# VH-VL binders against Cytochrome c oxidase assembly factor 8 (COA8), part 29

Target 1, 167 residues: Cytochrome c oxidase assembly factor 8 (COA8), of Homo sapiens (Human) (q96il0)
Amino acid sequence: APERGAERRDTAPSGVSRFCPPRKSCHDWIGPPDKYSNLRPVHFYIPENESPLEQKLRKLRQETQEWNQQFWANQNLTFSKEKEEFIHSRLKTKGLGLRTESGQKATLNAEEMADFYKEFLSKNFQKHMYYNRDWYKRNFAITFFMGKVALERIWNKLKQKQKKRSN
Short names: E, the ipSAE of ESMFold2; O, the ipSAE of OpenDDE; V2, 0.75 times the mean of E and O plus 0.25 times the DockQ between their complexes.

## First folded at step 19 (VH-VL; framework fv_pabinafusp)

Design C18 (from B5 with heavy chain S106A, light chain Q98E; at its last look DockQ between E and O 0.68; V2 from the best seeds 0.00; counts 0 for: pae E 2.2 > 2)
Fold by ESMFold2, look of step 19:
Structure C18 (fold): chain C 167 residues (1-167), chain A 122 residues (1-122), chain B 112 residues (1-112)
Amino acid sequence: as target 1 above (167 residues)
Amino acid sequence: EVQLVQSGAEVKKPGESLKISCKGSGYEFTRYWLGWVRQMPGKGLEWMGYIYPKDEDTRYSEKFKVQVTISADKSISTAYLQWSSLKASDTAMYYCARLSDIFEFAWYMDVWGQGTLVTVSS
Amino acid sequence: DIVMTQTPLSLSVTPGQPASISCRSSQSLLYADGETYLHWYLQKPGQSPQLLIYEVSNKFSGVPDRFSGSGSGTDFTLKISRVEAEDVGVYYCMQGYEYPWTFGQGTKVEIK
């Protein structure tokens, strides 16, 4: 069934969570794996009264997802292409065809394929090292922002209660 | 060098439209919020609003929400401030400023444009 | 909105003498995370503003060491230990605590 646009956005207040209608989520949700990256995307909920700090957190999470999706989509494509090229080159050197007698794609044995995996890892070592570093940097930042947003929400709720009772 | 370069001074009549620009260079334009600040003649600084250029998500100060439109074109690293119908009271110097990047918690303006003087008179 | 009040509004200083500018907020700027989002800007004559100090006391890159910031809660101070001719201009405090962000009305620093 096709996605329906909401005729009216929900009216949930900034300090209180509400039950979500069936057509729209009041929370983040996770979609099916992307066919290129094999990663499950997160679809982020945007509250009506999003603070500037909440906005920063959401942008950071969205951009980290995009960065991660792009990295793995590119790596999966490169891996697949280079693997096929390696197999093709080695089969050609051995005088073998690209297909078996049954018509299935020919492959190499585990020891021969180990050579490919070692070469691929070696070729991409620095790239994956930078990816891991950046992944941890982003994870730390997101965690820290989540903590600050949680404190902000509690603080604002308590300030509103105090002001109303004092007046 | 990180720079924000604004469009030149404008002289307009009440009721005319206007769009002024702010072009960023020397940094990743889509990784920083960009804000606008008004300075009326002989007066102090007044916050107007900001935009995140990557997706054009905007936030206005309530006073300016109906007076101006903030937009950006990330393909040319440019932000805009636009009036559909100018008033004499819009006469002021307008600054764009780069806010902190997505990894920084604090909201402060570390790089400022040179300003665009807008004069609205009959 | 948080009101930021600066005193004095104008200050004439003999070169080489200290200067002090006060900024008061209408409510505490101490954020739930223990940080205080109070910033200082200088607008020299005929120029755009420039950042001097962020988060109360942190000097921005390239700012001379004669500038310092202090304060907490609602009361903040910018000090210039030895005013030089190049320090002439209007100084603004700004809160980045609660949106919309607001500036003080400015303190004009002049040389005698």
Scores: ipSAE 0.501, ipTM 0.788, lowest interface PAE 2.2, mean pLDDT 85
Fold by OpenDDE, look of step 19:
Structure C18 (fold): chain C 167 residues (1-167), chain A 122 residues (1-122), chain B 112 residues (1-112)
Amino acid sequence: as target 1 above (167 residues)
Amino acid sequence: EVQLVQSGAEVKKPGESLKISCKGSGYEFTRYWLGWVRQMPGKGLEWMGYIYPKDEDTRYSEKFKVQVTISADKSISTAYLQWSSLKASDTAMYYCARLSDIFEFAWYMDVWGQGTLVTVSS
Amino acid sequence: DIVMTQTPLSLSVTPGQPASISCRSSQSLLYADGETYLHWYLQKPGQSPQLLIYEVSNKFSGVPDRFSGSGSGTDFTLKISRVEAEDVGVYYCMQGYEYPWTFGQGTKVEIK
């Protein structure tokens, strides 16, 4: 029985952007766009006295970023693959080669490509709806945590001021 | 079902090293913090520290910071508590417990391991 | 560190009678978000601790209705409306307001 070659699902390598911020940075850093997702990664600053709530916010932001990077990396790969297949199929139907007489890659016109985009968006509509829903949920949670962290920081500053007045 | 299963009871001598384990199941192990709690014989509960298993970000109570090492292997959903050199005073029950997930604000322990009894005697 | 003080440390209760355990914190556990991070645990004899109440008054899943938590700021109470034989154990309050997390000394509840 021939061993069915396990189709290596080309999972986009989790290419953690090799962007390393300077060690002495006291701020979040934004990296260059990722080559697969086209999203700019953020390196989150870690305070020396990070509270558990600040830590939780940081972890939630990191996870949400990773989730977003993975989604768009996979979507862009799928898009690129399906686009190429569409172009090849249409050229073949027209009796055209994959290369022009000048040796350039044959392309479709804007109208034909519009059909591809419409079909691609239609096919992926449900996927994008789920993405948008989850994106909002995550970002609302992050925003809520940011508010709580802001309140915590204010409260801690007030406590420190009271302690300095009592001494 | 969400469960934490700890390694079995240990009997050791002073100066020996020890590593006990806590395996999570029934949930996404990397999404929840995992804490360790000590209970000395006939005493109350003592907070030791916690780990975020996804990246092994660990935070200790000051009392335990030099005494123990908390680690995790996310590939097998397991956290660890380790001593480099045991003392007789380390004789206790040790519990692992699941803390809140990244979407919860509260820091409570909702699932507990069965405990690991560590006995250190000459 | 926040010090948690439980009273009494031991309680002997007749079955069907109410029980009350107090927990005091050395500072207010009211967070800036309006939540109070006090939790209650029960450790039954020979068992692991289990969560009873989180955030002062919220019953954890599977906790009987006879348990209730109340309090604010620094003063908290766990009440059992009718103590049953299965309620025997050591009760602990814990603060989750400031790291490190700290427990009360525990209150041993026994049946008379």
Scores: ipSAE 0.814, ipTM 0.933, lowest interface PAE 0.6, mean pLDDT 91
ESMFold2 (binder alone), look of step 19: mean pLDDT 92; pTM 0.948

Design C19 (from B5 with heavy chain K54R, light chain W101F; at its last look DockQ between E and O 0.79; V2 from the best seeds 0.00; counts 0 for: pae E 2.6 > 2)
Fold by OpenDDE, look of step 19:
Structure C19 (fold): chain C 167 residues (1-167), chain A 122 residues (1-122), chain B 112 residues (1-112)
Amino acid sequence: as target 1 above (167 residues)
Amino acid sequence: EVQLVQSGAEVKKPGESLKISCKGSGYEFTRYWLGWVRQMPGKGLEWMGYIYPRDEDTRYSEKFKVQVTISADKSISTAYLQWSSLKASDTAMYYCARLSDIFEFSWYMDVWGQGTLVTVSS
Amino acid sequence: DIVMTQTPLSLSVTPGQPASISCRSSQSLLYADGETYLHWYLQKPGQSPQLLIYEVSNKFSGVPDRFSGSGSGTDFTLKISRVEAEDVGVYYCMQGYQYPFTFGQGTKVEIK
């Protein structure tokens, strides 16, 4: 029985952006756009006295970023692959070669490409709906945590001011 | 069912190394912090530290920071507590416990392991 | 570190009678969001600790209605309305307000 070659699903390499912020940074850093996802990664600052809530917020932001990077990296790869297959198929149907007489890659017109985009969006509609739903859930949670962390920071500043007035 | 299963009881001599394990099942292991709690014979509970298994971000109580190492292998849903050199004073029950989800604000331990008894004797 | 102080350290109760355990924190456990990060655990004889109450008054799943938690700021109470034989064990309060997390000394509950 021929061993069915496991189709290596070309999972986009989890290319952790090699962007390393300066070691002495006290702020979040935004990296250049990732080559696969086209999303700009954020390096989150870790405070020396990070509270339990600040830690959870940081982790939630990091995980949400990783989730988003992976989704768009895979989506962009799929899009690029299907686009190329579509172009090749249409050129073949027209009896055209993959290259023009000038040696350039043959391209389809804007109308033909509009059909591709419509079909691609239709095919991926459900996937995008699930993505959007999960994106909102994550971002609402993050926003809520940000509010709580902001309150915590205010409260800690007030407690410190009271302690300084009592001494 | 959500469970934490710890490794069996250990009997060691002073100066020996030890690594005990805590395996999670029935939940997403990388989404929850995992804590370690010591209970000396006839004593109360002592917080040792916790780990976030996804990235192995670990925090220790100051009392335990130099005494033990907490680690995790997310591929097998297992956390570890390790000593490089055991002392007689390390004789205790050690519990692992699941802490709150990343989406929860509170820090409580909702699932506990059965405990690992470590006996260090000459 | 936040110091958690339980009183009494031992309690002997007649079955069917109420029990009350106090836990005091060295600082307020009230968070800026209005939540209070005090939790109660029970360790039955020969068993692992189990969560009873989280955030002062919320019963964990499977916890009997006879258990209740109350308190605010620094002073907290666990009450058992009618102590049963299965309630024997050591009760611990824990703060989850700041790191490191800290436990009370424990309160041993026994049946008379």
Scores: ipSAE 0.815, ipTM 0.932, lowest interface PAE 0.7, mean pLDDT 91
Fold by ESMFold2, look of step 19:
Structure C19 (fold): chain C 167 residues (1-167), chain A 122 residues (1-122), chain B 112 residues (1-112)
Amino acid sequence: as target 1 above (167 residues)
Amino acid sequence: EVQLVQSGAEVKKPGESLKISCKGSGYEFTRYWLGWVRQMPGKGLEWMGYIYPRDEDTRYSEKFKVQVTISADKSISTAYLQWSSLKASDTAMYYCARLSDIFEFSWYMDVWGQGTLVTVSS
Amino acid sequence: DIVMTQTPLSLSVTPGQPASISCRSSQSLLYADGETYLHWYLQKPGQSPQLLIYEVSNKFSGVPDRFSGSGSGTDFTLKISRVEAEDVGVYYCMQGYQYPFTFGQGTKVEIK
């Protein structure tokens, strides 16, 4: 099961966290957990002389973050929605109301809730398999680009060192 | 099939504004950079700049940075090249081209539009 | 800006004979990882440009085997092993190494 369900909506809203790092930061920042996905967004630094490769890496990381946050936000929302529907259906079958006398939402025992969790995982198996496939594709691409950016930066430093010696 | 279809030929006077379009189809429009290339009559190809349609991030060759505006509307898979005040020297053929997607390393243009002829004369 | 210089600017070839086009960059196009970002395009008469070769030597999909690319650093060559009538047009090299991307001046290939 997810750690905490998304806020109760049919679909999760799109968008990245509204955390705002210092204006003159020269580094990526990690913000607080997004309330819909429970993931921590990265706020990416954009260098003034960003190379074509650096731009691609940054765009890929930004897009992957957005994709990942949207997936888990939607999954959390779906979990909460289907959990309520399952409980409502089972309570109705048992002839019980949706609220206890204290006003709390009526619930099912642990064995009955285990049935929900198994059904939920089974229904969403293909979605999670596609997510995992795409996640690995994206992670491999990001790692590959990060390696190339690292080489580019080393190369540029060596060229600067050689320039200083020629002076 | 992957295609880029550009708007039709334009005949304009100096000082007039113009916006030409390039519509992409058959691929994920927001996963690829889209570039613009100028070809003056009887001359070679000149790189103008590109856009990433997902977030409209643009880069220009210095020569064209003040001369044109590159934009996109991802909801209709369309990129634009725009002048606020045309000059006679803007007379040329303008091509849009699809650049690499976000997952490819290299920058090359694999799909080209048919071109838009812009003629600016008094 | 990286200047791309093509030679010759025009080339007249007897059908069935080989042709060779040179492209020289004002600085090395070799990336730190060993890749080289040099690409070739063909613009046939009255048509849009089309990609022939990417990253020096890789033929793009549908490009005939008679086309090949080679070179390294600053010097690159496009070869046509047996020129055919349909190969007529202007050939451009392009660097995709750094902003702004730049083209060579073009090499016009004609059949005698």
Scores: ipSAE 0.457, ipTM 0.760, lowest interface PAE 2.6, mean pLDDT 85
ESMFold2 (binder alone), look of step 19: mean pLDDT 92; pTM 0.943

Design C20 (from B5 with light chain Y37W Q98E W101F; at its last look DockQ between E and O 0.60; V2 from the best seeds 0.00; counts 0 for: pae E 2.6 > 2)
Fold by OpenDDE, look of step 19:
Structure C20 (fold): chain C 167 residues (1-167), chain A 122 residues (1-122), chain B 112 residues (1-112)
Amino acid sequence: as target 1 above (167 residues)
Amino acid sequence: EVQLVQSGAEVKKPGESLKISCKGSGYEFTRYWLGWVRQMPGKGLEWMGYIYPKDEDTRYSEKFKVQVTISADKSISTAYLQWSSLKASDTAMYYCARLSDIFEFSWYMDVWGQGTLVTVSS
Amino acid sequence: DIVMTQTPLSLSVTPGQPASISCRSSQSLLYADGETWLHWYLQKPGQSPQLLIYEVSNKFSGVPDRFSGSGSGTDFTLKISRVEAEDVGVYYCMQGYEYPFTFGQGTKVEIK
């Protein structure tokens, strides 16, 4: 029985953006757009006295960012591959070569490319719906954590002020 | 089923090194913190520290910060508690426990390992 | 560190009678949004601890209805409406409000 070659799903390499913020940064840093996802990575600041809740928020933000980066990296790879296959197929059907007489890559017109985009969006509609749903769930959770962390910081400042007045 | 399985009982001498393990199964190991709790013979529970296995972000109780090392290998869903030099006073039951999910605000331990008995005797 | 104080440290109860365990914290466990991060664990003889109640009053999955948690701020209570033989063990309160997390001394519940 021929060993069915496991199709190596070309998973986009988890290219951890090599962007390293300055060591003395007291703020979140935004990196350049990732080459695969086109999303700008955020490096989250770690406070010296990070509360357990602040830590959870940071981890949730990091996980959500990684999830988002992976989704768009894979989607962009799929898009680029299917786009190239579409162009090649259409050129072949027209009896045109992959290169023009000038040696440039042959391209399709805007109308033909519109058909590709419509088909691609239709094919990936359900995937995008699931992504959007999960994106909202994650971002709502993050927003609630941010609210709680903000309240915690206020409360801790108030407690410190009371302790300073009692001494 | 969500489970934590710890390594077996250890009998050691003072000055020896020890590394005990806690393996998670039935859940996404990298999404949950894993805590360690000590229980000395006939005593209560003592919080030691926890690790986030995804990036090995670790926090210790001040009492245990210099005494032990907590680590994790996410590739095999396993956390570790390590001593460089055991003391007779390290004789205790050690429990690993899963802490609440990253989507939960609260910190509680919902799943516990069976415990690892460490006996340090001359 | 937040100090958790349980009372009593030992309780002997007749089967079918109610039991009550108090836990006090050295500071308020009330979060700014009204949540309180106090949890209860049971360690049965020869077993690992198990979660009973989280966030003062929420029963963990599989916990019998005879268990209830209450309290606010610094004062918390675990109640067992009718103690059964299977309820024998050491009960611990734990705060998850501030790091490090801290346990009460434990309350040993025995059957008379």
Scores: ipSAE 0.818, ipTM 0.932, lowest interface PAE 0.6, mean pLDDT 91
Fold by ESMFold2, look of step 19:
Structure C20 (fold): chain C 167 residues (1-167), chain A 122 residues (1-122), chain B 112 residues (1-112)
Amino acid sequence: as target 1 above (167 residues)
Amino acid sequence: EVQLVQSGAEVKKPGESLKISCKGSGYEFTRYWLGWVRQMPGKGLEWMGYIYPKDEDTRYSEKFKVQVTISADKSISTAYLQWSSLKASDTAMYYCARLSDIFEFSWYMDVWGQGTLVTVSS
Amino acid sequence: DIVMTQTPLSLSVTPGQPASISCRSSQSLLYADGETWLHWYLQKPGQSPQLLIYEVSNKFSGVPDRFSGSGSGTDFTLKISRVEAEDVGVYYCMQGYEYPFTFGQGTKVEIK
C-alpha cells in the first residue's frame, strides 16, 4: 500500500522530524529542543485502535516528558539567575564594575567560577538526587509497559492470522 | 481522605438538557482516569466511558457514544456527564468512579461517588 | 464486547456458612504475561459499589479475610468463607481487559 511504502522509506537516524505533512504517520515525531529545557519533545503517534494498555503507556510517556521538561526548564532558569547574582556580588565585593573598560561584560576567573559551580551543585544536590530517583522509577515503569505492549501487539497479530484463516 | 462527591438528584422532562458533576478531593485529580457507570432501576451496572482529566481525553462504550458527553474541569477537580436531549430511558442512577493511577497496569475502580439519580418523565 | 455472565443471580445463605459466586467471560481474559484483569465489586443496599478484589485474587485494603477470589481464562469465582450480615448486597464481576469495560449482571446475596 502507498502508506506503508512511504512510511518504510523514512530513514532514521537524522535528528530531524520524521513527520511528513501530506501523509499520515505511524511513528512518533521528535521536535526541536525546547527553548527553556533544551530537551527535544516527542510528538506521540496515537493508533486508531489504541488499547487500554497502549493509552496508559502513551500518557505515562507524555507526562514523564512534561515532568522532565519542567524540571530542566526550572533548573536552567535557576542556574542562570544564580550565576549572574554570584558574578554581580563578587564583582561588587572586589570594587569592580559590571563592565570592563572595553565595554565587555566583566567576568570572574576560572577559579572563582569554580566556587559558584561547587556551591550550586551542593545547594541543589538533594533536588537532583530526588530527580534521578524519580527519573529511574519512571523509566523502569515505561520500559515494563513497553514490554507488555509489545506482547499485546504480537498476540493481536496472531489473532488476526487465525481469524483470516477461519474466514 | 479520597472522595468523589456527585451533584444531587435531578427530575427532568424528555428533550431537556442536563449536566451532572463529580468532584474529586484528597488526591491528585489529574493523575487518575475517572469513569462513569449507569445503573437503570432494578438493573445491574453498565460501563459508560472514562476521561483523563489532565488532557480531557475520553473514551465511550459504543452504546453511549452518541447519548452523552463526558468532560472535566481540572482547575476545580470536577468531571461531568452531560445530555443534550434526555429520554425517558435515561432514567437511572449514575455513578462516577476513580480508576487506577497512571503507574498501575490494570483498570479497576477503587473510589466511587455516592451516585446521582436522574429521573426523566413527562 | 466481552460479555460477563454471573451465576447464580441470587443466593440465600445461612449466617456463618460459605458462599460462592461464579463469573464467566465470553472470551479468555488471560494475557500473554499471565495476568488477568478481572475485578469484583459489592453494592450494599442503598449504597454505591465498592471494590472487593482486583486482578482475580488481590483483596483491596480494608476487605475482610473471609473474601477470596480465584480462577483463570474465562471462569472466575468469588468466595465468602463465612457470610456475615454486613455481606448482604449485590456482587458484580468486571473485566478491565479491553474496551468497553463490562460488568456481570450481578449476584444478590441475602441472609436466610
Scores: ipSAE 0.454, ipTM 0.761, lowest interface PAE 2.6, mean pLDDT 84
ESMFold2 (binder alone), look of step 19: mean pLDDT 91; pTM 0.936

## First folded at step 20 (VH-VL; framework fv_pabinafusp)

Design D1 (from B5 with light chain A32P; at its last look DockQ between E and O 0.60; V2 from the best seeds 0.00; counts 0 for: pae E 2.4 > 2)
Fold by OpenDDE, look of step 20:
Structure D1 (fold): chain C 167 residues (1-167), chain A 122 residues (1-122), chain B 112 residues (1-112)
Amino acid sequence: as target 1 above (167 residues)
Amino acid sequence: EVQLVQSGAEVKKPGESLKISCKGSGYEFTRYWLGWVRQMPGKGLEWMGYIYPKDEDTRYSEKFKVQVTISADKSISTAYLQWSSLKASDTAMYYCARLSDIFEFSWYMDVWGQGTLVTVSS
Amino acid sequence: DIVMTQTPLSLSVTPGQPASISCRSSQSLLYPDGETYLHWYLQKPGQSPQLLIYEVSNKFSGVPDRFSGSGSGTDFTLKISRVEAEDVGVYYCMQGYQYPWTFGQGTKVEIK
């Protein structure tokens, strides 16, 4: 029995953009768009006196960013592959070559491509629904943590002001 | 089932190095902080520090900052507590414990390892 | 560091009788978000600590209904309505309000 070659699912390499911000930056840095996801990575600033809550917020933002990068990298790869396969299949059905007489890559018309987009969206509808649900949950949690961190910072500033008035 | 399994008891001499382990199972190891707690013989619990295993971001209690190193290997869901040079005063039970999930606000320890007894004697 | 003070340090209880353990913090454990980060642990003889109550009054999964936590600000209480033989051990309060996390001295509960 021939060993069914395990189709190496071409998972997009987790190419964390090695954008290293300047070591002395006191701010979040936005990198160039990732080549696979087309999302701009953010390098989060780490304050010297980061509270446990601020740390947790930073980790949640980082994890959510990585989750988004992986989702869109894989989705864009799948889209590109399926689009190319669709074009090749349709050109073959029409008896057309992959290249025009001028040597240009043969393309489909807008109507034929609309069929591809409709089919692709229909096929991936559930995947996008799950993504959107999880995206909302993550962003809600982040927003809630941001609120808590803001309150903590206000409280710490008030305590420091009281201590300075008592001395 | 969610479990933390620690390495076995250790008997060492003063000046020796030691690395003990805590392996997580039954959960996503990279989503939870892992803490270390010391219990000296016949004494209470002492917080040592914690690590976020995903990127090894570690915080220590000031008492333990220069005494121990906390690390993790996420590929095998294992955290470590290490001494470069043991002292007789390091004789204690050491517990690892799972802290809160990344989506939780509170810092409580919901799952504990069985403990590792470290004995340092001349 | 926040100092956690437990009283009593030892308690001998007759089975079926109630028990009460107090924990006092050196400062308020009320966070600006309205939550109070006090937790209770039990260490049974020869066992690891286990979570009993989190955030003052929330029972952890599998904790019997005879356990209850209460308190606010700096003063907290763990109550056992009817002490059973399985409740023997050392109880610890812990604050999660400010790093580093700190424990009480522990309260040893024994049966008479």
Scores: ipSAE 0.818, ipTM 0.934, lowest interface PAE 0.6, mean pLDDT 91
Fold by ESMFold2, look of step 20:
Structure D1 (fold): chain C 167 residues (1-167), chain A 122 residues (1-122), chain B 112 residues (1-112)
Amino acid sequence: as target 1 above (167 residues)
Amino acid sequence: EVQLVQSGAEVKKPGESLKISCKGSGYEFTRYWLGWVRQMPGKGLEWMGYIYPKDEDTRYSEKFKVQVTISADKSISTAYLQWSSLKASDTAMYYCARLSDIFEFSWYMDVWGQGTLVTVSS
Amino acid sequence: DIVMTQTPLSLSVTPGQPASISCRSSQSLLYPDGETYLHWYLQKPGQSPQLLIYEVSNKFSGVPDRFSGSGSGTDFTLKISRVEAEDVGVYYCMQGYQYPWTFGQGTKVEIK
């Protein structure tokens, strides 16, 4: 007749704090979103016995992250700048002030803003097309290298298993 | 045209410092590892170490780890090999060589500098 | 470190005749992905080394067809089908399998 729905923590010793080692000692970890790109950076673990292949994969992942962060940071700033310029231009055409009576920035209605969004996407279409092409190229390369690293690690495990058996 | 151009020959005395250079041109300098190879007079080639110029991440062969410093200045596409105190046994030809780029799987040296002869004698 | 041993250390060859250089590694250079990272370089008199063959048998760009590489595991061979005067120099094998990368001692090829 087992006890259901309730479990005592009788196995936890008093006075012992649980310790979780830092991820940096053994694993990659993810930082908070970058202020400008809104993307989370990955901080990569560097093992003491890193192979040249593992180093190259790590550099490729790091550089792809940097490239991606830079692209979106630039695009976010450009978007914000051009949005404000569009609103300013349209308000002046209407003969309206740049700020409301409360001092907040004046804005346009959703229909009027739709023109901005279409114009922005059209103007930046080629940049986003090149970004998508380069993103796929980089991620295919990373996937290929990850496969090579996986084979290397399996091979090392097999050599260690063979060494243990022969000892 | 992809090139590595090294600094000129040096004649030094034991105990002097030295910094020799390797300037890359015709390619994206920060996308390739760059290595150094020693050739003592009448001897074969010895791998010394390499650097990734983008972040200056450096790896040495154990034999050379405390004897030299490898560095780079990516703003002028230049790598360096430096001794703080030369010995007569440092007399050799020193080559820089371009290794693979970050997208290339294989590690080999496809472009070499012309070499820098370092002579250390009393 | 992986030791690379070349034989012979010196060759004298009549122009137009074949030459063969052997390279042996102290352990297998077969990588887990099925590729073998064994490379050949030529250092002509008074010049820097230059890449001839990468990954055992692939000729680098601009290398004449008379050069070929073969081998597997621990034993590799560079062949020159018809030696020319411009082929004189010291030939080195190099392993790119395990860091630190290492070279053979070199094989000096001379014209008789």
Scores: ipSAE 0.464, ipTM 0.764, lowest interface PAE 2.4, mean pLDDT 84
ESMFold2 (binder alone), look of step 20: mean pLDDT 92; pTM 0.945

